# Ledger of designs, part 25: VHH binders against RCC1 domain-containing protein 1 (RCCD1)

Target 1, 376 residues: RCC1 domain-containing protein 1 (RCCD1), of Homo sapiens (Human) (a6ned2)
Amino acid sequence: MAEERPGAWFGFGFCGFGQELGSGRGRQVHSPSPLRAGVDICRVSASWSYTAFVTRGGRLELSGSASGAAGRCKDAWASEGLLAVLRAGPGPEALLQVWAAESALRGEPLWAQNVVPEAEGEDDPAGEAQAGRLPLLPCARAYVSPRAPFYRPLAPELRARQLELGAEHALLLDAAGQVFSWGGGRHGQLGHGTLEAELEPRLLEALQGLVMAEVAAGGWHSVCVSETGDIYIWGWNESGQLALPTRNLAEDGETVAREATELNEDGSQVKRTGGAEDGAPAPFIAVQPFPALLDLPMGSDAVKASCGSRHTAVVTRTGELYTWGWGKYGQLGHEDTTSLDRPRRVEYFVDKQLQVKAVTCGPWNTYVYAVEKGKS
Short names: E, the ipSAE of ESMFold2; O, the ipSAE of OpenDDE; V2, 0.75 times the mean of E and O plus 0.25 times the DockQ between their complexes.

## First folded at step 10 (VHH; framework vhh_7mjh_2)

Design g1 (from f1 with S58Y; at its last look DockQ between E and O 0.40; V2 from the best seeds 0.00; counts 0 for: pae O 2.6 > 2)
Fold by OpenDDE, look of step 10:
Structure g1 (fold): chain B 376 residues (1-376), chain A 125 residues (1-125)
Amino acid sequence: as target 1 above (376 residues)
Amino acid sequence: EVQLVESGGGLVQPGGSLRLSCAASGFTFSSYAMSWVRQAPGKGLEWIGRIYTSGSTYYNPSLKSLVTISRDNSKNTLYLQMNSLRAEDTATYYCAREEYTDILTGYSSYGMDVWGQGTTVTVSS
């Protein structure tokens, strides 16, 4: 039995409300910081103002604007207005509860429903029915929405495996590795080549023939990771969250470069006669309404992805973490607050000889699960 | 420089009323949704409510009956009216600018990117 190497959770980014366990009352954490020692966390779900932590022992703990704890929890999903909690019942049935985030799990839930896990049909040899993680319900016939109605049915024909919610859209991965999207499309986050909204799940035709292993949804952008390790990304690129050139970062870079050039003491105006080769200004991309293939540095394969409001995180097969996009609060983990329109490896984990296994992004922060690299 | 400055805090008796002001400078105030947040001593931050560019408001349900948020775009000022104050309302009150606002729809994304220094309200008999 390969001794499960002890892992730990790390957090970085915005912590103004105290969202991170053990990170103190600082507003920002610019480098990965371990979460509270001794807590065996198995799941992290982060909203903007609070984070839900679920332990392997079934304890739910809330940190941030919402405080509270509950037992017999299997899963939790946090949003600003709503906390969904999946609790173990006295029998095989699970109880789904929807709480007002502000209630801190006190009083009565806003809504509750018994959920019967579908009996593992005998024939699916891949028997780990990956019990759909919230917001997808265990039966994959519905999901929890942060906006009323809180219970959203899914067509059984979709055979949902994973569901991720952005600010205004949903991204669904089915059992066959197909991707569906619906909701708001004004930022191209649906991936259908239009900016129109879709009321019902629509298949991403651009990804037909490819098998996806994972999906992630940010504020207004979407990511898929294929079984082969390819990254497909689309939607809004205001802050470089697609790892495509953005105007906003180019302007900030020029201003910093200008300020740095003025501080050179020696009066010689090095006229950078940069020969204006008439090179057409590199096109800035604000919206990418179709999936674009993204290459990581060194041709690394991706295995996991997560999205914040305007940043993206990807874990490679080798256990490296890459982040890009909006970095104002240190949510990229590079010990600075710089935004990036290119993937950058988070060196903290490399330096500490840690292998990253999972990543989950809140709107303005990032949580990472990592294990010690085995001494070869 | 982008700046928010809160004012109007002070000592008030239980049952009293208070109006806080937040003066905005260094940005187009009318283009942003604004929020009020408070922090009681030894407690975390509590969101009070938001006013959109349209003038529509959204409140914390726990505080809705006690607070009114308004704005005067001509004065670049945000207001928080509080009524029937209790000891539990003792806190530092902050105004904050929303990071992203759709001016056409009034939709705000996550986050308050600019904060004031706060004004302290003490409710005591």
Scores: ipSAE 0.031, ipTM 0.458, lowest interface PAE 2.6, mean pLDDT 85
Fold by ESMFold2, look of step 10:
Structure g1 (fold): chain B 376 residues (1-376), chain A 125 residues (1-125)
Amino acid sequence: as target 1 above (376 residues)
Amino acid sequence: EVQLVESGGGLVQPGGSLRLSCAASGFTFSSYAMSWVRQAPGKGLEWIGRIYTSGSTYYNPSLKSLVTISRDNSKNTLYLQMNSLRAEDTATYYCAREEYTDILTGYSSYGMDVWGQGTTVTVSS
């Protein structure tokens, strides 16, 4: 049976530069708010100070510290200060452009290159894929970086299906469901059990034998979701973004003076807060350098994930949204500014009888696509 | 514990100058890039510029000629010097700690996690 009405996008968290997150009042919104109605948005890409919206008709619009609009856009990907845009070119090839965000998309891009599209989806009767969404190029053999050199080739053997960039690292999901990581590793965000950087994509051996369906990269943490709905998460946890115990649960204001470090059996670093009177310091996990399995409440299965600088959002198979991590801008969507080191369902969507279909986090905000729950 | 405190705001005449200060505490100031951001009444935030740990600066191009950012790591203090002030410079001015990255080809902002309470500058005759 067909859905009669399309869904809507909602936003919450930081909007201090005038980003569209609902009413747009103030610096923050703490509860999901619908975005401007009547626009058929198919891509939301958010940076710290601005958000890019792409419509199904190929219109790109910027909101926040950057303003501007362009047509004939297939995809966009926002980083702070720089915007990557994939446009229809004069010939059959697509045109990849990198713009200064403040340019309002007028004049000349900072850099541009024709890219050859791979035949997927539109040119194949059996096509139904999300591969090639920026920063991964449609050919799946290169990606766009927010820093020069903007065009980054990938080894052909990788057969990339999805690529996500964190602040200092990259995650790649291949066609077989294997995950690779590279870049900075000093917060354990590469998932190899060390804090060493990797110049080249390196397979996550801890996930061998599992088939992953989604990856997400945050500021300094990483998430993937298996085909069976299991969540694996690793990296930095100082803000609770891994849903593992953090200093916030210790309720001790003098953590700097008495910290001690030891290792768990899985290689994670366990620290203890000190300076408290009476009783042993409470343990917390600052860094998790190997993938850890994360259970959602009531055993819910995950299907989508997205990460901001220090928060994590997950969509379940039944259309629920869970968030955790740093919440001081309201980016967790719980009607407050509380940070969490455990998953919590965003009740707004349940209360409004909405089914969440997609989530995209900016560094300090969250955008969500949701539809009315279906008939019967 | 971690905090930023701005000071030096007030009423100033058009054409005048003002220096704002931001005292940092509760973290290793010399290890962080820092920014100034302002918000005029009824407007959104406007990023002014950043200063790196090295002392190098990068400014919002629209404000580059109007401001100078400096830091004194021995005093844990960030400064914003403003000259030739105009009525449009009336705003609340905030200092903020940068969320940073150095991967690929250098540092770039990933947003800000710690803000001061702001200090108000009014430019009026």
Scores: ipSAE 0.524, ipTM 0.801, lowest interface PAE 2.2, mean pLDDT 83
ESMFold2 (binder alone), look of step 10: mean pLDDT 83; pTM 0.819

Design g2 (from f1 with Y110W; at its last look DockQ between E and O 0.39; V2 from the best seeds 0.00; counts 0 for: pae O 3.7 > 2)
Fold by ESMFold2, look of step 10:
Structure g2 (fold): chain B 376 residues (1-376), chain A 125 residues (1-125)
Amino acid sequence: as target 1 above (376 residues)
Amino acid sequence: EVQLVESGGGLVQPGGSLRLSCAASGFTFSSYAMSWVRQAPGKGLEWIGRIYTSGSTSYNPSLKSLVTISRDNSKNTLYLQMNSLRAEDTATYYCAREEYTDILTGYSSWGMDVWGQGTTVTVSS
């Protein structure tokens, strides 16, 4: 078999510091825009104010509030204050470097260590990440943290396949398709039914019996996708990033006001509780501390997910992109700044006859790899 | 409604000083880290500095000697003191509400979700 379709990267959302996806004096791009034409990008990693691009040829370039370039780069992972870079060494070991973002790739790193290159490493041309990408190290026995100590060992029995970091928490997918979480839990982002923090990886028992294929961590929310294409989502929902009803995005504020008026009883509105067991619509949900099953419109199966600070993006098996959550920088890709508490397809790719293959979100922007669909 | 309103901009001679204010309303000001950001004509945003809920500050290293950020939580007001102004300091100055964490990912900004309209400072002879 052969991969014959050329692809391109697209970006949208916040770019106020001069990140590549934007072109002018504005803060944001509302519609997907092609970027870096003719460059064979295999990794995009974005923070609030800058973006790192890695090519298959090993070139790393920074765009935005940070600038710089380096060679022999296998992978990069950007956070606002720190850039992690995995580089080829002269011997069989790789070199993990951590840089301060403002002086990244110039002078000396804050920290560096040789690491074993036992993992797979090769990226798919469609831009899809394989298990073991940063922050998970190639050996799958440690990950890089933007907070010292930068090298964080993992128990070997975890058998990690994927690891993602949110603002205050971590998600780990193991070889058996089980999900673990740890870190801060005050927005329910750990998925254990409580808001307690966890110092060590803790298995998500609510997902027992299911096999997960991918995890994604947002600022304060969490997503995983099963092998059968089901989406499970939990954590903070103040901006609609879980696709659950939220007070801040109340879609029918007139319905809520009319219901209060139609009841002619103000006290009954204060004491109303919702729930699936009583058949009434659920009330607004600010925090969802257990995994919730999310069904996409038209029954589409999911294969990829990525999260920003307050938004979520999902790629379907047929190459469609759905986004939801906070949209005021245009990071949902719908040609407006509307926030959503329901999944919505990004029509740009459908209109351009493009099939989405990968998505990666910065905190307030979205990067997408897509290929042309067939002639018909 | 959540609002940030900057004031205090205007025309200033080189070498002069200026104090900008940012009035906050519609949220619990004392619970948020706040930042100043500027944008010179034709250029991208430039982060100036942050003040945490504790009152501690962090600055863009290139501007650290030129600016001082303070806050008055009783008045819901953020301040930017600028001294020894030069022509290159001509810009629109914004205050912004910041998301910041020091738990798992360290001392990192996670962006800004509320901005003021900005106040224009022009430094000209």
Scores: ipSAE 0.642, ipTM 0.848, lowest interface PAE 1.6, mean pLDDT 83
Fold by OpenDDE, look of step 10:
Structure g2 (fold): chain B 376 residues (1-376), chain A 125 residues (1-125)
Amino acid sequence: as target 1 above (376 residues)
Amino acid sequence: EVQLVESGGGLVQPGGSLRLSCAASGFTFSSYAMSWVRQAPGKGLEWIGRIYTSGSTSYNPSLKSLVTISRDNSKNTLYLQMNSLRAEDTATYYCAREEYTDILTGYSSWGMDVWGQGTTVTVSS
């Protein structure tokens, strides 16, 4: 029995409301910080102002703008206004509850329904990769919506394995590895080559013939990872969240570079007459309405992906974490607040000899599950 | 330019009342939900409440009895009425624009994307 290497959860990014367990209120964390020791967390779901933590023992704890705890919890999904909780019932059936986030799990839920639990597959210690995780309901017949009606049925023909919700859209991965999207499309986040909304799940034709292993949805962008480790990314790129050149970052970089170059020690303004070779300004991409293939540095294969509002995180097969996009609150984990339009490895985990196993992004923060690297 | 400017802060005695204002410019104010957030010295951000485009409101349960949020779309102004102020209410108060995304399927998400500079409220005898 391979001794399960002890793992831990780490958090970084926006924590102004105390969203991280044990971090206290008011701390912005610009580098990965371990969550409260001794808590065996198996599920993390982060909204903007609060985070839901589920322990292996079935305890749900809320941290941030919403506080509270509950027992007999199997899963939880946090949105800014609503908390969905899957609870163990007295019998074989599970109970899905939808709470107002502000209720702190006190009083009566806004909505509740009995559901048939899916057979517990092998316990992914990170709890993130299991089929049928919220917001997808057991048996993949429906999903939880953050807005009423809270229960959204899915066509049985979709055979949903995973469902991720962005700000205006949804991504569905089916049992065959096909990707469907629907909802708002004004930022190209649906991946159909248009900016039009889709009312119903539509197959991403651009990915036809490929087998996807995972999907992730950010605010206005989308990611999928193929079984072969390829990353496909599309949607909005205002902050470099697609790892494509963005105008906003180029301007900030030039201003910082100009300010740094002008202050030579001897006060002389070196007019770098850099000959403007008429090179056509490298095209900035604001919207990518089709899936684009993204290569990680060194040709690394991806196995996991998650998206925040405007940032992206990917875990490689070797257990490295890459992040890019909006970094204003340190949600990229690079000990700074710089935004990036290219994948950058989070060195913290490498330096600490940790292997990253899972990643989940909130809107402005990132949570990571990592284990110690075995002494080869 | 999109801008939020808070005003109305100052010194108030315990038990007193104060009304804060937030003037919005550079965007269609009526099309956005708005929130109030505060930060006490040395503490983190605390969400106070939200007003939707419909005029409906949601509050932090801990503050619900003490605060009322309203808006005047004709003036592009958000208001926070606070009553029975205590020393613990000493903070910088921020208004924030909430980006609401709603799709045809009924799915929605919220995020505060624009913040004011804040107005400071000091409750002291």
Scores: ipSAE 0.023, ipTM 0.373, lowest interface PAE 3.7, mean pLDDT 84
ESMFold2 (binder alone), look of step 10: mean pLDDT 82; pTM 0.803

Design g3 (from f1 with Y110R; at its last look DockQ between E and O 0.58; V2 from the best seeds 0.00; counts 0 for: pae O 2.4 > 2)
Fold by ESMFold2, look of step 10:
Structure g3 (fold): chain B 376 residues (1-376), chain A 125 residues (1-125)
Amino acid sequence: as target 1 above (376 residues)
Amino acid sequence: EVQLVESGGGLVQPGGSLRLSCAASGFTFSSYAMSWVRQAPGKGLEWIGRIYTSGSTSYNPSLKSLVTISRDNSKNTLYLQMNSLRAEDTATYYCAREEYTDILTGYSSRGMDVWGQGTTVTVSS
């Protein structure tokens, strides 16, 4: 099987605290750089100043502003102030630990609790590979938060399969492929057509009738990918993270005589700039409070997505990586620091004959797993 | 033009004190949390501390007793007071603008999107 996989992890974007994705002398890396030759990494979880790496053999290592290592680790989830670690215990239960990031893995954790492993419905031999990851707990009845209370229960009837946390909001994908959101909504990141906050999980009715396969949450934006490979995206677009027209690309070079605000049929705000001569001003979108369908330029189907604070990355079924949004640390992987409001393929992987299999974004960087083309 | 400019660096004796300034322009200074960050030669960045829009502060625990951060919103200026300086405090010191949230669940830093050019502090006998 896959234990002899020919692949490697790559990193790009911000690394100023010494995070592994570059030489460590500079603040940022603009092109994908290979990481950790010969190490079988199965999880990467990145925050602003440090990154956690978990190996298939159960080793957890920290890189950047935090350092340390631990064994018997099944999963880890990093936030700037807090590191959550799921460790194997002597019995069938796992141990969930929560550490202050500045002293992670040294001394005593802030909090620890035994948790029940995912047993029901996971008799499939490959079920552990398909089980949810932190911050969703193995029982799927709670998730870990970067702030107390660290243990946050979920109603059992939600039947959560995936949970992702943005800066102010949460996305939950259930077993039937429905999507729920809650938390702060002031940038439209909840996808309900309003800017109001939601204290409890609320179903995204705009996606009913569709089966979603993946969710991703960024700073103030949200993404999901359908079972058929369609991308739905909503929330804040100030940096082009939705791949919708932004102000800096919507301007036509004329003196802006006025701005007009109106709503599209899907509830998004539309603004216009330009002179009052003959042509209509170019539209741009600041906030998209309902899910918008996004087509990739190559017509490829999406299978995975990940979001940073102001950027988005998508993996296609054919193993290509597309990125867009804020790029000033090089986190888009295009050998420059240009921001984009349209998806752009990361040519490094095509040029190297690599097939991208996974992506995970930190707030201002991007980590990618890729294998040699034609390998499995 | 959004800009941060540090000043006040220089040579100081071990045990001495120094006050750094950071002048901000091109944005609404009072609406942002601000941080000081340093980088010793050959090392990565080290976060020193943050001052919120409210004026409250949070510090790197290893530096907490040595530093004080303040701001003057009327002058768009951020300050770093350092005391009892050691040779290991030799570094380039940067001010940076934080991106953060303060809704519902409290503060959550999302990193820094604007940096100054830095000012160099050398602690030497």
Scores: ipSAE 0.533, ipTM 0.809, lowest interface PAE 2.1, mean pLDDT 83
Fold by OpenDDE, look of step 10:
Structure g3 (fold): chain B 376 residues (1-376), chain A 125 residues (1-125)
Amino acid sequence: as target 1 above (376 residues)
Amino acid sequence: EVQLVESGGGLVQPGGSLRLSCAASGFTFSSYAMSWVRQAPGKGLEWIGRIYTSGSTSYNPSLKSLVTISRDNSKNTLYLQMNSLRAEDTATYYCAREEYTDILTGYSSRGMDVWGQGTTVTVSS
């Protein structure tokens, strides 16, 4: 049994409400900061104003605008309006509770239901029935919605393995590696080539024939990672969250470049008459309604992905973290607040000889689980 | 330019009342939910409450009895009425614009994308 090297969780980005992104007193953390030492965190779910931490011992702790704790917790999913908690029952049954986030787990839940894990039928040799992580409920028959009704049934035929919720849409990965999406589509986040809403799960035809391993959903964009390590990304690109050229960042870069060029010491306005070679203005992409293939620098394979409101994080097979998109609050982890329309490696983990194993994005922050690189 | 400007802060005695105003400009005020947030010295941000485009309100349970949020769309102004003020209510108070709410679908991304500079309230004898 390979001794699981002790890992640690790190956080960076917006922490104005006291989200435990580290020991910093600031509203923002611009570089990865270790979370509270000694807490064996196994699950992180971040909303904008608070974060839910679940320990291996089954303790749920809330940090930020919502404070509180609960025991016998298996999983938690945090949203601004609602906190979903999966609790262990006295028997094989689990109890799903939906709390008002503001209640701080005090009083009575808004809603509760017993969830019976279906006995793993004998025939699935892949024994780890990956108990669906919230918002997907055990047995993949339903998911928790941040809006009433809180319990949303799923068709059994979907065979859901993973479900991620964006701001207005849902992304589902089935057992065969197929991707489905539904909900709002006005930002192209559904990936069907239209901006129309879908009320029911619709198969992404553009990904047909490919096997996906993971899905992630942001505010108005979507990501999937194939079993081969390819990244497919689609939806809204206002802040470069698709790693595609965006107008907003180009304008900011030109202004900074112009200001830097004007400050040359010797007062001579070198009008760099850069010959406008008639190069067609590089097309800016605001909306990508179909999955686009994204290449990481050096041809690295992706294995994990997570999305915030306007940023994206990807973990490579080698344990490197790449981030891009909106960086106003330092949620990209590059020790600055710049936004990026290209993948950039977070050097902190490399410099510290850490291997990244997991990433979870909140709307304006990022959490990372990393382990020490084994001394080869 | 999108801007929020808070006003009405100042020194108030314990037990006193204060009404804060937030003037909005550069955007369609009536189309956005608005929130009040405060920050006490040396403490993190505390959410006070929200008013939706419909005029409905939501409050922090700890402050619900002490605060009332209202809006006047004709004046592009958000208000925070505070009563029975205590020393613990000393803080900088911020108004914030909530991210875009799709009126048709009711989907709102909950985030405060625009903040005012804040107005300081000091509760002291």
Scores: ipSAE 0.102, ipTM 0.622, lowest interface PAE 2.4, mean pLDDT 85
ESMFold2 (binder alone), look of step 10: mean pLDDT 83; pTM 0.828

